VHH binders against Salicylate/benzoate carboxyl methyltransferase (BSMT1). Designs and how they scored, part 26

Target 1, 379 residues: Salicylate/benzoate carboxyl methyltransferase (BSMT1), of Arabidopsis thaliana (Mouse-ear cress) (q6xmi3)
Amino acid sequence: MDPRFINTIPSLRYDDDKCDDEYAFVKALCMSGGDGANSYSANSRLQKKVLSMAKPVLVRNTEEMMMNLDFPTYIKVAELGCSSGQNSFLAIFEIINTINVLCQHVNKNSPEIDCCLNDLPENDFNTTFKFVPFFNKELMITNKSSCFVYGAPGSFYSRLFSRNSLHLIHSSYALHWLSKVPEKLENNKGNLYITSSSPQSAYKAYLNQFQKDFTMFLRLRSEEIVSNGRMVLTFIGRNTLNDPLYRDCCHFWTLLSNSLRDLVFEGLVSESKLDAFNMPFYDPNVQELKEVIQKEGSFEINELESHGFDLGHYYEEDDFEAGRNEANGIRAVSEPMLIAHFGEEIIDTLFDKYAYHVTQHANCRNKTTVSLVVSLTKK
Key: E = the ipSAE of ESMFold2; O = the ipSAE of OpenDDE; V2 = 0.75 times the mean of E and O plus 0.25 times the DockQ between their complexes.

## First folded at step 5 (VHH)

Design s91 (from d12 with R27F N31D F101E; framework vhh_sonelokimab_d1; at its last look DockQ between E and O 0.01; V2 from the best seeds 0.00; counts 0 for: pae E 21.3 > 2, placed apart)
Fold by OpenDDE, look of step 6:
Structure s91 (fold): chain B 379 residues (1-379), chain A 125 residues (1-125)
Amino acid sequence: as target 1 above (379 residues)
Amino acid sequence: DVQLVESGGGLVQPGGSLRLSCAASGFTFSDYAVGWFRQAPGKEREFIGAISGSGGSTYYAVSEKGRFTISRDNSKNTLYLQMNSLRPEDTAVYYCAASPEYRTGKLSTYEYDYWGQGTLVTVSS
């Protein structure tokens, strides 16, 4: 029993006490629930596209996992940060199909599969689970394997699963969310995230929080994943190496900051409230990601890919529509936090402003945002 | 060398008006949004307003809206601040600043690359 692992689950004791009212909105970190027009389920096209982009990595790692584990009769898969909707099932479907095809090819029996869908308890799990019957139906058509779907509510920055119980973890566009707003964020006034106008201290604070969180994540998963188990993780990242503060003019948080500033100018939002709001988010570059993984040491990097970040607006004929679509996407992932801090009354106006700003920056050619896909093997 | 030089400051009575000017040199003035800040003794520098490079967009602090007007003349490389209905609380050193037009944020001091030396405005009876 490696004594190193005993003491360190810091119960993320949400030190309930000192969480000064100042960051209450972090507790509201969830996606817009339901199936309405502003729901995550209705506005997750980007996430779907990202899953498609990461599919080859997922397939390869699933196959290699099965081979390295000598075709086990039981597989447990976890989808971390599943949010609300059907996208999580897409990944699981690909995993199961990959396993079945491989098993058939080598004349092995397909394993029974437990699939655990994880997200924060505040997310709309009900909407997600409504898709399970459909998912099962589709699987029965294509596969002879039994798949059982479970919920695993909780932060992926805490223990979620029993020791050495998981074989494969998939997480897409979730791990760039931090466990909390970074500490010691000073003088980032008017910005809810890092911009070129932010102080270096803001960058360092965000990086430090990311390093802490992702290190914790890796440690926790290392306890839960079997040896030779795999993780396939997709981040929103950045392609900038030289200037850590630089974000392009079309960066989604920059645009949101601009939108909020508009509301401040219009007297709808207080400047003090804006100054107090920061996103619990970080977009690492490839080097920062590698460093954390290597330093933690529990996993080997199999693949690390960087892909262009396309919010899908390039093909829309109408700039206004494109702006609205992007606004809806960002709204779906940020609205609960924004409401918690700014109130519900300004939200529609805010995202109208956001849509407008998107259209104003339609000619932005040098995007800093990328998708980072990393595959890991548990040592 | 980039220079911003404020002028027009002085003593004014409460209720009076004053027009400040900022002369810019050493850079392409029209490629920069320019703004006004002020700093009272013992207080932080606060945003008053800004105007886009083309002059088509203006931004004001909520507290100053309607009382202060910002304008620019790109042909003269000059920024203006018209201040009306001045109050003792408006006593401060007023600074002009320039930010690249591509930079979207205009409220924070960090968003501005160039600064003037400031001009003192004193509102007193």
Scores: ipSAE 0.000, ipTM 0.288, lowest interface PAE 12.9, mean pLDDT 86
Fold by ESMFold2, look of step 6:
Structure s91 (fold): chain B 379 residues (1-379), chain A 125 residues (1-125)
Amino acid sequence: as target 1 above (379 residues)
Amino acid sequence: DVQLVESGGGLVQPGGSLRLSCAASGFTFSDYAVGWFRQAPGKEREFIGAISGSGGSTYYAVSEKGRFTISRDNSKNTLYLQMNSLRPEDTAVYYCAASPEYRTGKLSTYEYDYWGQGTLVTVSS
């Protein structure tokens, strides 16, 4: 732990300056010096960027929830798709900080807070739970508070919590994962996902699966969240103006497809293995999200924002470092699926190819990938 | 000190044309995508279109694609909006805005870090 952070207690006031915003908790962890995996550091940077982007929405909805519920003495929060390790605590820290600062500002007692961390049962919750004492110790230093942390294993495409028990739900970069690979994708061979050369039937299959999954997600959460409770969700999405198939040359699944094709050309991966691999993923646009939410009917949309997506271009790093950072980020989310399908032996080579492809498109100016942040109130 | 300053607004007859300009200073103009938004009285601020830092890619709201042309001159740090066939419904305050090139979304106001003060366009006889 860095003594500078231990001996200096920062102000806990709301700060809306996104350009200079550094989360004290994340900063302290980075300075404590993990002797680390590059992919873990890159994943932490990505999650910090995503949370910084969504922070104004998360803070506003947390504050409005507290005020509309008249400062309850107990709050239950869920982080859906929490992953493992330090990243599980990023949004939770911000939520607790917001609640404490608001309560102090309006002279109200802070509530007891339960934080439920959800992911699939196979998730390494033990790594996350090892950080709970450190997280609460840091929270006591910065906020003079602590919270109760629980695991909630299961798919968020099923019921996870008791009815009417949750006040605030947060999920970031999890809901674009589909419950399963869409059916009837045989005419999309050579591609892991939708590309500009894909048939319209591939787009329709992916959209249909997303519509089913997100509708089910909303219906299930509507049973678990209290009336006037809030939900803040962040998706990897797209900003495709007229062509739902269009993905630019810098789209991460296009780059990964190209990288796998290089390995097929070199004889390291069979063509049939590539053709059988499809991402259970969908990047919605704003209208598609609105339509599912409105048709399902349980939630009112408070905010829906579209933000540029940037995996590897931080702090004006050179092209090689940006390419490696993006490769590490995509590897962190895709490696388990890739190992299960292709085996572990090709993974290092694959992501060397990926990083190279990123550098070949470093000056791409017509990117269509975005992040979508949506906030909802339960009716 | 980043500044965006719109000019060229004013009163125009229905069916007429106007060319808006946006002068940029305080940042490397070619590293930013730039766009136009408008806000009619009592309405939300809405996207018109945007142009990439190099000028090679343009994006338009579907409703405005055929009437408005966005261009930029990086040597003069200036963004332009050519508006033709103007209608009374185009009456609004027009804003220019800048978004770092590394962002790829263009439709949401939150993608844009820097905003001009706005210039009023009135379409009336």
Scores: ipSAE 0.000, ipTM 0.116, lowest interface PAE 21.3, mean pLDDT 78
Fold by ESMFold2-Fast, scan of step 5:
Structure s91 (fold): chain B 379 residues (1-379), chain A 125 residues (1-125)
Amino acid sequence: as target 1 above (379 residues)
Amino acid sequence: DVQLVESGGGLVQPGGSLRLSCAASGFTFSDYAVGWFRQAPGKEREFIGAISGSGGSTYYAVSEKGRFTISRDNSKNTLYLQMNSLRPEDTAVYYCAASPEYRTGKLSTYEYDYWGQGTLVTVSS
């Protein structure tokens, strides 16, 4: 159980009237039109926003990797938690562009680049693979290059790649998903995640599970990455260091909880089913990331940055449309878990309630979201 | 201590309107479903209406639907009951009641954990 934002059938449209081919291509990757495509559109805007915050760190680490490895003729890149469709290629494009621009600048030949896309086996890899020819066509136009794309289905809490094979690892908004729901959450009834009303034991349970999972992730990646290889990771996180129950970005789980509580009130969901449901999610702070990385010991921290942004800025001005867009996004990442626990019959009405809550509770829509960007070098 | 305090009751003529308020303290108001009940002298408590903690769902007794509107302001920890077209048979003590949202049976008085002291509404010409 590790659902990510799911793109439907992607549509790539390229406008040759643009003078900047790179800008036109990136714009096309982030634009998708069609009936019911609001979830995909909102997810594309969010992923572009998240990438824009991480881009300087990603570019610097890509350049430093190339220089420190003395411009190898072959580079293997992994995108972990790649999602599906066009969104799988946003960071990959930036990496390839950075390598090609750097090589041209220092008068070196560009390497052959293998791009490995990782997500759980249930991910829509077919939609992603159908996009590869379009991606390579656009890459030839913008960069005069191409790449080779492979799929690596499986959990990144397991081995995915051969030993000492990866040069660069990227993951964006994936590592906030835990391998499993933490144990010992019996006292957090009615809550899907940590809230201000949660017991301290819930915080400790989630933190403990995150520490185990992130330690395992680092250990596994350390076996797969070459020495002096780089890893750039972006988390949904929090800035709070002293109040563990205060959360910057978990309004979406609170709204989902409220929506499920409405269904309990309406008699469509049993109280015991709600009490048994918890999200396998964790939003770390900078100290928690540093402690795990330092204790595991395989990586040096190059950079660790915190970025805040207003979630409301990339929604539609129409409150109803904004509510639908957020509901569609949260549905995309949570629907498989919700169907498994509650059954499929409640899903449409649940997300109708969710959309309503977004429109009625403006403070939730305009709540600041925190992203943590960390870059690591393999010792 | 958990407290619910009703206000806004009084004397009103048939056909008139009243708005009742219920101020909540001692718990996280938005986590609780809240309802209105009434009790005429010598009778059992009767359900009027309820609203989910989020405000996304409302339920009304059939006899009151269309005349009474329940609403809440979670920022003020306050529940409201707007009563229109009042009749002499609406004369009763009106009670505010709260329970954890997911525990509330739609019409069951026994599912509510907390109760106010009540506010008297008299409808008389």
Scores: ipSAE 0.010, ipTM 0.442, lowest interface PAE 9.9, mean pLDDT 79
ESMFold2 (binder alone), look of step 6: mean pLDDT 81; pTM 0.827

Design s92 (from d01 with R27F S31D W53G K99G L100E G102S; framework vhh_sonelokimab_d1; at its last look DockQ between E and O 0.49; V2 from the best seeds 0.00; counts 0 for: pae O 9.0 > 2)
Fold by ESMFold2-Fast, scan of step 5:
Structure s92 (fold): chain B 379 residues (1-379), chain A 124 residues (1-124)
Amino acid sequence: as target 1 above (379 residues)
Amino acid sequence: DVQLVESGGGLVQPGGSLRLSCAASGFTFSDYAVGWFRQAPGKEREFIGAISGSGGSTYYAVSEKGRFTISRDNSKNTLYLQMNSLRPEDTAVYYCAAGEYSSRWTSPDEYDYWGQGTLVTVSS
């Protein structure tokens, strides 16, 4: 892994303030439903909204997995790209609840459940682990059960688990992050990602890197998951069928590019530094996901759905505060990469400009983005 | 075909105001920094002001600060120059110019595309 990506958070709406009070945030998310301070409430609402999109697919696949495996006495679940516990406890709670409710309904004993949290080795697993007793206390109150939590540090573009050990894999908003910046982007100078002005070669470079990365991911997971095991994945994606340069999420990276161009214009960043910087990101469409999965061949597609996601209620009524909130989110996922490439001295000025640009693009408020949910069964 | 077309020039009394427009076509307008220059008879082309591709940064010549305001509307592919408190010394042909983010705002040589110019006369 490139050192620039060690602290990558696979979400465009992550708030930097989570890092300052991670334990209290995780506790609020799990036990109070996120009804804390305004920043924690907003983050909790976003996480619940994302999960609500995928919940029917996740519940159905969890139930079908249990039935098709004939109610095993032991289940091993993996949450890939869990970050510092941001979405892992909410999704794990739904999985455990689904298993326990189903087992009671069919008069079977509930299994012992191992939950493996995966992120890069530099992730603060210790803070998350300190919360585990409180999570189990909440789980006992709601479900009369508990689970065992383990860490699995490493890139999910490498082997993480022993062969034929996992029953259920979940990942939310992680796989749109590439293992590395694509090669051959020399003709996309001044752009951090694909835009309407990008050459077709840039689109092809990003698509090729995504195809390689997702194919590798599927092959690695196929070795670790049991036959008839399930995998549920959510992506930031797009609805484009014919125009490969149209992007529903393009404005996030375009505004960051514009902010960096402003710094070049002011003489604070060199043109060559901007030209050399590209985001390791790709927003696939349904057809692109289907083609990679079918070609790799280890998994059967159960469901592949596209969902609109309304961003309007995450913005402040005040334009200025809305810009600051969006800047904080993009800063959280991009700051380590930006510091590594440009140095830390420009970061505050850069995100001040980003916040300003958000206020000038009011039409981006109340727009939907696209989320893709795919569920897979190991052949 | 790349094209920049200025409009809004004319005769104005000292102390008056004018708004110039520059309509852009044939390129991705938001990718380009855009500026205004002027040239009086027998003089060199002078920088007036520039605005970054996104509109987030502006820069003005010192002598025009506070009298002239540059703005852009990327949805309309249009650049504007609002000129207030005009003086006889402001009489010139005004040019719109566009350059990629690598171009500098104060040098004519750094701009890739230029308009035909619009005449502004401040007299009597």
Scores: ipSAE 0.000, ipTM 0.472, lowest interface PAE 10.7, mean pLDDT 78
Fold by ESMFold2, look of step 6:
Structure s92 (fold): chain B 379 residues (1-379), chain A 124 residues (1-124)
Amino acid sequence: as target 1 above (379 residues)
Amino acid sequence: DVQLVESGGGLVQPGGSLRLSCAASGFTFSDYAVGWFRQAPGKEREFIGAISGSGGSTYYAVSEKGRFTISRDNSKNTLYLQMNSLRPEDTAVYYCAAGEYSSRWTSPDEYDYWGQGTLVTVSS
């Protein structure tokens, strides 16, 4: 790594004197794109549902960007937190298709497009790169567009691109991951995350870490994105305005906490192991998101939409299949971190418990978990 | 205030059934494992069974398996004990108890909160 940049970005600083399980937790989150049968199927369907929900905002902002920039002949697009496999290209495909369709409708030449795929250096980019020829073949047949694919390894809590080089940034279900477990986090016994029984200090620690991380993200991207360039970001968020601790019974970290508690009850996981495990995660509400964006000041908000969260439920599935689908989805994003802390031997049993808990709460009323889609224009 | 209130006790003939309830308030019920104990006059409290906070795991005293069923409804903050095929030796005060979580569910010391009890009398 280039030493000129190490001290500028503490979260990417490779300090050999620091042995930090917090950094290991963040790395584990980024490696969850494995090709296991359950992980692959659940991850693919989840990302397609998330994109479908965000697509109207993504399409509108892509079109407006092109018009406001007066149809540039070159566009650089970034997918931040891209994971691995063909799912890395879902939003990129929609962006390219939107650009090509718009250009045809207004009789403009389509631009050359650089597609930059970002994740941590430990991400399995090679699996993604193996799909590039297939993606390019499909894209050339359907869209007649130039698309150059690049990897951009690094934390999106660091600089990733040269100044004023990006036109459009997309990131989906990545920015709720914190750069680290919050400092000074009060012990939250039996819970992986915030719940109604958590102390207010736990909420404040998580919120403070999110505010730092997202402010840094916005500031860094503001240096890299051109004026009138756009970002479309999708968060796992919450709609609890009155009680910042409240999470309903369907919250996935609550369900996972309950599953681990069952294993403690059965003697398969120790109390101390559970009590030491915390998610580097934050689910902002709309006001918290607005406040960070407005305080940072580099971006105008175009849209901010709240959508119901539906991780594992498909229209034609029974409760057991829906429970298994959600379990597979949460497993895909959390298993490396869980293995690193609890060991591999309990994981199958853990997610059997998780699937059971999902079925017990499948029709939970007044869900607090939502997806937040925000679109931004660089000033 | 944390409160556990048992109900459903009473007089029953041998071979009969009773369903006890335990209403919980003042704490997040689903965070707590809950158990049933009983105490005959002059005896120590006897473990009957326990259920995890989520309700996904149950544990019973060997002597009671097959006759008694523990369940919970976290939406109503209520624990239940269904007792079937009752015998005169089941006569006791029945208590519900709540503890955060532990692998030592048979020990009364692992429970933080206790109800006042409900009397079950199985007549001869």
Scores: ipSAE 0.014, ipTM 0.584, lowest interface PAE 7.2, mean pLDDT 81
Fold by OpenDDE, look of step 6:
Structure s92 (fold): chain B 379 residues (1-379), chain A 124 residues (1-124)
Amino acid sequence: as target 1 above (379 residues)
Amino acid sequence: DVQLVESGGGLVQPGGSLRLSCAASGFTFSDYAVGWFRQAPGKEREFIGAISGSGGSTYYAVSEKGRFTISRDNSKNTLYLQMNSLRPEDTAVYYCAAGEYSSRWTSPDEYDYWGQGTLVTVSS
């Protein structure tokens, strides 16, 4: 047992002492709860699409895991960053189905499966768990395997599971959220994220925070995952290699920044508040992702795929509807944070402006945003 | 290359009307607030008005309120200035400008791009 692993659980000591006020909104990092019109559960079409896109990788890795582990009688699966709603069960369903089909083909008994759904405590777990009966019903129809669903509230940048207890981890569109807003973000005025007008220092700050967070994630998971266990992770990423500051005109945070600037212009939002707001987010490119994984060293990369990022607007006949749909999606993932910082009063107006901006960029063809799917094997 | 090109200037009689246009290219027009300035000979450049990127908000100099109207068409990447009841004192070179972000749109320093200007002469 290498003593090096014991000491570095940095107690996320939220150093309470630094100005509680500066990043209070980070504590509000959660998806819109409930089942209302603005809820994540109602506005997660993109996430479904992403899951479908990543399905082949998930299936392959699930099969290979089972074979490499010599068809264990028990499997523990974790969905990290499950948010709220039925989408949390889609990946789990595919995993279980894959296992059952494989076991049948090789005349092995299906394992019992523990499924752990993880997200920050502030997320609406109640809404998620309301889908468990439906999920179980579907499983009974298709599978002989027993699946048990648990909640694991907490940051995936902390320990969540016992040592060597997990076999498979899935996380989709969660790990691009940082544990906090990067430090030393100076002179990024008017932008809540990286743009071409941002200083190089802003990029470096974000990259450093990402590297730190993702390294921590890998270290933590390496303790929790059994040898030859696997992770399938999907990120929002970027396809740019040469200019780290470049984001296309349709980048969702750029559009949100533009929208907020409009509100500042209109006197509805103070400039100082806008300048103080930065997203705890980073969209890595393939190289940055690989470097962190390789440097940490606990996992082997099996597959790394880049896919186009389509917010589904191409099929909508009405540009206005497309704009609203995108606005709703972005709202579902950002509204709690925005409310915490700017107040509730401006939110509707803000996303009306966002929808408008989307329509203004309908012809944007050179998108920088991509989905990155990576599969990892625990060494 | 970013370009702002003003047009529509010319000679007009006192009491007349004139509509100026500013054609933008080389940047995402809708992401920028745009405004009009003018500069008379021997005078400082003065703010006329500005309009937000979405077009939802306009701001005018107090001195010009009611006579001048600013509008934009993002589909055409064009800014407009409708001037009514023109006076000899309105004789100036009129400039369009674009700025990405500002809380002080009355300040020329807040604008990133400028046109070459178009001359408006109000004379009997």
Scores: ipSAE 0.012, ipTM 0.275, lowest interface PAE 9.0, mean pLDDT 86
ESMFold2 (binder alone), look of step 6: mean pLDDT 79; pTM 0.807

